VHH binders against p49116. Designs and how they scored, part 44

Target 1, 238 residues: p49116
Amino acid sequence: EGPLLSDTHVTFKLTMPSPMPEYLNVHYICESASRLLFLSMHWARSIPAFQALGQDCNTSLVRACWNELFTLGLAQCAQVMSLSTILAAIVNHLQNSIQEDKLSGDRIKQVMEHIWKLQEFCNSMAKLDIDGYEYAYLKAIVLFSPDHPGLTSTSQIEKFQEKAQMELQDYVQKTYSEDTYRLARILVRLPALRLMSSNITEELFFTGLIGNVSIDSIIPYILKMETAEYNGQITGAS

## First folded at step 17 (VHH)

Design C3
Fold by OpenDDE, look of step 17:
Structure C3 (fold): chain B 238 residues (1-238), chain A 121 residues (1-121)
Amino acid sequence: as target 1 above (238 residues)
Amino acid sequence: EVQLVESGGGVVQPGGSLRLSCAASGFTFSRHDMSWVRQAPGKGPEWVSSITGSGDVTLYADSVKGRFTISRDNSKNTLYLQMNSLRPEDTALYYCVKGGYFPWKKTFDLSSQGTLVTVSS
């Protein structure tokens, strides 16, 4: 069998909405996040191993890990997205909600902690100076996680995950031969992704989805939409 | 040239049903996602539903979920919208649109004539 990922899977270019508004409103945040989500899903669906799992299985898999994939995408695209500015805007919007007494104190705490965890994770990834190949393999490891409830073909998923891990190891050994513990430092970041709530992520980034659709419902659509539709929209919608 | 022709609109009582059709020409129908968009009087366009090119996956706005069904017949180059349990707020001009769902898309090509759906007692 060939490698799990090819050079085509390393490229991960997010196109941001243009122009950037003076004030980052909910719409801009949602569009930016949505573009990242679509990019992440299209990345996943371009992997032959992912396709080999079948529609039902790969849909379930993405539903289980979309938050982690999205978060890795945020980290990878943090500069292009001006993520710190986006997060600050989200906090400001949250402050408005607090003033309007729309949220309980406990909920506010949960949301703020989530934002902190997200920022901390992205900062930690930036400090590690993770490159495009490493991100690709990390996303693959996260994608092919067999330990989510309700998954079928868990043995095959596990094999793909192991392959991703092996390829990452080989890459790090070859590229960063002088950094003996780089692989360990990278992998130890992954557990932080599991501590983040998908519900809170959806609330923070995806409140302005057209039609008020859920991420759960949109995932199968993104996975099966015509590629030409996606490419046409991304190229023309800036 | 892309041409979309909607039909099936009319006047119906609340709780009633209608089935809209859209005849498509000028492009390879089966290779394009399709959508329904509606525009109520005095309001902006609202996305209603989308379907993938193959017809395998559908998506609905929360406002119509469970009541509307989008489908397509690629052999006939036709898009459908089955509307059940219609409400007065569903009153609008309905447009067939070439293209799929994008969460940020608020502007649509509404160059077609549309078909009027009126729900009233």
Scores: ipSAE 0.894, ipTM 0.948, lowest interface PAE 0.5, mean pLDDT 94
Fold by ESMFold2, fold request of step 18:
Structure C3 (fold): chain B 238 residues (1-238), chain A 121 residues (1-121)
Amino acid sequence: as target 1 above (238 residues)
Amino acid sequence: EVQLVESGGGVVQPGGSLRLSCAASGFTFSRHDMSWVRQAPGKGPEWVSSITGSGDVTLYADSVKGRFTISRDNSKNTLYLQMNSLRPEDTALYYCVKGGYFPWKKTFDLSSQGTLVTVSS
């Protein structure tokens, strides 16, 4: 009962590492991406409907959808992250790897196609001027996807997804009543998220994590870490 | 005042085992994630492992995964590190640290004395 999301779930403020280096490096990219990942996971864990699914379901669900949530976060925070600059730095590094014959041509093509798809997705969301409420509901629709294999409570997950869809529809109708097709244009962007590779995302943004831990290992940790510890990092960060 | 007292270090042969302990006081132990950090001679600090406040979830650096086990007993305010299959590169001063893992937090409060682990023949 009640709305799926409250106003606290609309707030999505990313804090970047300071200072930004003159030339971007793997450490700055990885720290920036890690802050977005932590923000996205703490966003998800704060939702009462998500909490109601139970700890094992929470972990399974986020492991299945983390790349989609992360990609929506990249689009939402593209300006504050200077994402175009980050992607350009990654492309330049790939060009150096070609010169040194470190990567196969097929791998380079695969990675460049992924970067292009990411740029196209972010540009399309910017052109639609997707607002914070819309992003919050889109993230909820992606989070509560009942069609991932191995999930329990799929009927409840489906109900939460339908509720997110209904609340998005109501919001768009009230806020953008002059744009009859806005909801449809927003929703047709979502399938592109399922086609993006989580292993390429991990290689692009999460190479060089302290201890070389995997994203699959970090996810259950973020979901269960003490909330006060994360809040201390975002409140006291400098 | 927060106090962390490590113990259990010593000299051991390669392939051996040690169990480190950390007695915590001056804070509500169960409400804080905890970590082990080590510093080899002439090297900077290296994060080893973290555990959530409840003890439910653990993380390990890839260099120790499968060989080390972090655990805690919240009734005794004690953090543990079981180290098996020890290697010479595990030789370091091991510190108990209040706080969990963050990929961007590269500095550690190593104000405790630590406990020395030496792996050599």
Scores: ipSAE 0.703, ipTM 0.884, lowest interface PAE 1.3, mean pLDDT 89
Fold by OpenDDE, fold request of step 18:
Structure C3 (fold): chain B 238 residues (1-238), chain A 121 residues (1-121)
Amino acid sequence: as target 1 above (238 residues)
Amino acid sequence: EVQLVESGGGVVQPGGSLRLSCAASGFTFSRHDMSWVRQAPGKGPEWVSSITGSGDVTLYADSVKGRFTISRDNSKNTLYLQMNSLRPEDTALYYCVKGGYFPWKKTFDLSSQGTLVTVSS
């Protein structure tokens, strides 16, 4: 069998709304996040192994790991997104909510800690100078995680995860031959993703989705929508 | 040229039902996601529902979830919207739109005439 990923899976270009406004409102944040979510899901769709799992398994898998994929995407696209600015805006919005007594002290703490975790993770990835290939493989490893509850075809998922790991190892060995422990340094970052609450992420980034739809509801749709339509939408051609 | 023709609108009492249809032509219907959008008097367009090209997956606005059902017949190039348990707030001009759901999409091509749904006691 061929490799899990090809060079086509390395490309991960996020198109941001333009121009960036002086004030990042909830809609801008939501649009930016949504674009990243769609990009991540379409990236997953482009992997033959992912398609081989079937629709039900694919949906379940993405529902289980979307937050981790999204977070990796944030890290990878941090510069293009001006992630620091987005997070600062989120904090500002939070401050406004605090002033309006809309949030409990405990909730404020939870949200602030979540933001801190996101920042820390993205900063850590930046410090490691993770390249596009490494991100692709890391996303694949996260995507093909067999340890989520309720998954079917776990053996096959595990196989794909192992393949992703092996390919990453080979790549790192080839590309960074002088850094013997680079692979380990990269992989040890993955557990941090599971510290992230999907609910809080959804609340912070995806408030204001048109129709007030949930991420859970939109995932199956993104996975089955026409690819040509998506491509047309992001390029403005449709 | 893309042509969409909506039908099935009318006046119904609260709690009533209507079934809207949209006849599509000028493009390969089955290869495109489709959506329903409505515009109430004095309000902007509101996304209602979307369906994938294959018809396998549907998505609904929270305001209509559980009451409306979007479907399609690709052999007939027709999009449907079954509306049950209608409410006065559902009163609007309903448009069939070529294209699917995007969370950031605020503008819709409403070049068709639409079909008017009025829910009134």
Scores: ipSAE 0.915, ipTM 0.960, lowest interface PAE 0.5, mean pLDDT 95
Fold by ESMFold2, fold request of step 18:
Structure C3 (fold): chain B 238 residues (1-238), chain A 121 residues (1-121)
Amino acid sequence: as target 1 above (238 residues)
Amino acid sequence: EVQLVESGGGVVQPGGSLRLSCAASGFTFSRHDMSWVRQAPGKGPEWVSSITGSGDVTLYADSVKGRFTISRDNSKNTLYLQMNSLRPEDTALYYCVKGGYFPWKKTFDLSSQGTLVTVSS
């Protein structure tokens, strides 16, 4: 019993690599994206309901939804990240890959369509002026999705998702009382997250991770790493 | 004062095995993620592997995954690296490092001596 999230779960402060380079490059993009990924995973692991599901369920759940959480994080942090500038730099890199004959035309089309979908999602969220409380509950709804294949404890996960939905409804109704359709407009944005390819997200934002590790292999590590060490890293970025 | 003392390096043939050890002192070992980092002659440091403080979760660079196994014994304050199927490109000075994996962490505190692994005929 009790609320699913507390005020400590609403805070979502992304620290960007410093200093920002004169020309955005693959390393800056990868570092920025990695910081958002770690922030998102540490956000998830801090939630008591998530902790209650147990370590194996935690890993399975995050592996299933990390791309959706990451995409919500991109939308939430689009201004501080200068996401439109990052996407433009990625497009420029794709143009260089064409010039150097490194990618097929079919792959480039697929990647450009993904970039377009991502930009449209972020624009739609900006138009709705989604606040930090709403983002926290949307992330919780995405995290506690019981319908991913291979999950255990799906009845408990469904209960937590329903609780996140109810707390979002209560918040929206209290805070935006004059906008009776706000909840419906917000929730209708969530299906677009399932259209985002984790393979393409990893290629766009996580190429060149130290050690060439995959996101699937990093996830269980982030969920179990020492919190104090992570906190030390996010305070040393200037 | 944090102290890390590596041992177990040596000369081995390609395909051989070696087990590295790192004795840790000056900090609460079990509350810290640990890493192995290597530096080949003329190259910069390369992250090899990390392990959580509890020892529950390990992570490996793609270049060593399936061949190397990181482990720890918190009762002995000791970190290990079992290296199997060694290749000439594994030749490097291997360092034990306090701290875990971060994709944005470009530098490492390599103030210890390290232990030299040479893979050659």
Scores: ipSAE 0.730, ipTM 0.893, lowest interface PAE 1.2, mean pLDDT 89
Fold by ESMFold2, fold request of step 18:
Structure C3 (fold): chain B 238 residues (1-238), chain A 121 residues (1-121)
Amino acid sequence: as target 1 above (238 residues)
Amino acid sequence: EVQLVESGGGVVQPGGSLRLSCAASGFTFSRHDMSWVRQAPGKGPEWVSSITGSGDVTLYADSVKGRFTISRDNSKNTLYLQMNSLRPEDTALYYCVKGGYFPWKKTFDLSSQGTLVTVSS
């Protein structure tokens, strides 16, 4: 009945770890990425349409799409994260590592291809100067994707995705009325997200998680944790 | 004043089981995620497991997953840790902690007494 997203869903403020270390290390990268993951999941859980799907459906949906949401988050927050510096540090580590026997040649190629695709995606989004409203709707389109295997309630998910698409269209036409092709240029970027490997993303950004927990294990926890607990961590009030 | 009282520790042989309990008072228990944290001799604190305020969702460190089960009873303000298939490396002082899991959280409020678990022949 109402709009899928409100203005509160446009705000997407990433708070970086402090202090920044002199040399980027796996712990700083993992903490930075984890803050983005938590921000993305709390963003998703705040959406009334998402809340309406129920716990099992919510968990299945986010497990299917978390990497795409995370990648959109990386693109949106690339400047505040200094993402290009993080990716350069990862590439340098791969090139200068003396521990080549721990990674196969095929794995190294897969990882480098993934980094290249991620850099290209983020660059393309920056060139289009995607704004915060557009990112919010793109994240909603990715979140409410009905065609992932194993989902229930796919008709309802599809309805929500169509609503996100309509709201993006209305926003772009109103805000960028002189650019009749902006919507098409934006939407053509989305298929690249399905090519991103969640396995490689986890290796690149989440190797140092406390307890060695998997992202698939953390997702249902973040979706159900007390909001006051999260707010206390990002404000320092708790 | 927040009070957390752990119990159920003891000496057990490898492969054995223990059930830890934590009686909570001084706060609205059901509104808070809860965790178990352990500290082995000479080591820093190690997060073990967390559970949401409702009790519906649990999370485990990889080192204990499949062997430990966290649970809570909000009507009794009590947190539990069922520990099965215990190993010598599980030997530690176990603490009940108010608060949930965050991948960047390296410090814990370990002001309670804790309960000692010793796994040894």
Scores: ipSAE 0.677, ipTM 0.877, lowest interface PAE 1.4, mean pLDDT 88

Design C3
Fold by OpenDDE, fold request of step 18:
Structure C3 (fold): chain B 238 residues (1-238), chain A 121 residues (1-121)
Amino acid sequence: as target 1 above (238 residues)
Amino acid sequence: EVQLVESGGGVVQPGGSLRLSCAASGFTFSRHDMSWVRQAPGKGPEWVSSITGSGDVTLYADSVKGRFTISRDNSKNTLYLQMNSLRPEDTALYYCVKGGYFPWKKTFDLSSQGTLVTVSS
């Protein structure tokens, strides 16, 4: 087999809704997040190894790791998204629920901590100045994680993850030869992704989805939709 | 020229069933995701359901999930919507739409005539 990723998998350009309003409402946030989600999943489905797992397996895989992929995407696209502004807006919207006593104190704390963790993670990634290749490999490592319950073809998934890790290692060694510990410094950030709740992420970013669909239900759709549909939508052709 | 012709609408009592059809022409049907959108009187359009080009994956609005079934026959260039357990709030003009589901999509091409579904006692 050839490399797990090619240069084509490095490109990860998020198109934001335009114009950015002065007040970031729920719709803007949801659209922005949805665009990132779609981008992330289309990125995944473009990987031959991902395709090789089969529809059922790769769907299960994405269902298991979408939050981590999404979070890495947030980090990677934080500047383009103005993530800090989005998070601030989310907090602002959450204030309404707080004032109306719709949330318990524990829930409020949980949600606020989640937002903090998201921001902190993205800040940490920014400080590391992670490049596009590194993000691609990190996303691959996260995508091909065999340790999620209920997965099939775990041996293949593990092999793909190992390939991703090896390719990342080779890239870092080649590109950042003077930074001996860069690889370790990057990889040590991955555990933070597992601390984040997918449910809370969904609640924060994906409130107001058309039809009130769940991320769980939309994942297989995104993975199987016609590519032309997606491309047409993001380019305005359809 | 893309042409979509909806049919199957009618008047039904609550709890009843209808099956809508959409005949598509003017494009490669199997290569496009399709959707159903409805517009109730005095309201904006509401996405109902989508299906991938191959027909392998379907998606539903929560308001119709478990009651409606979207399907397609690519050999006949036809889209279907089986509507069970109909409710008065399902009353709307139903449109077949070329294109799939996007969470942020607010506008739909409703250039077709649609088919009217009326659920009333």
Scores: ipSAE 0.915, ipTM 0.961, lowest interface PAE 0.5, mean pLDDT 95

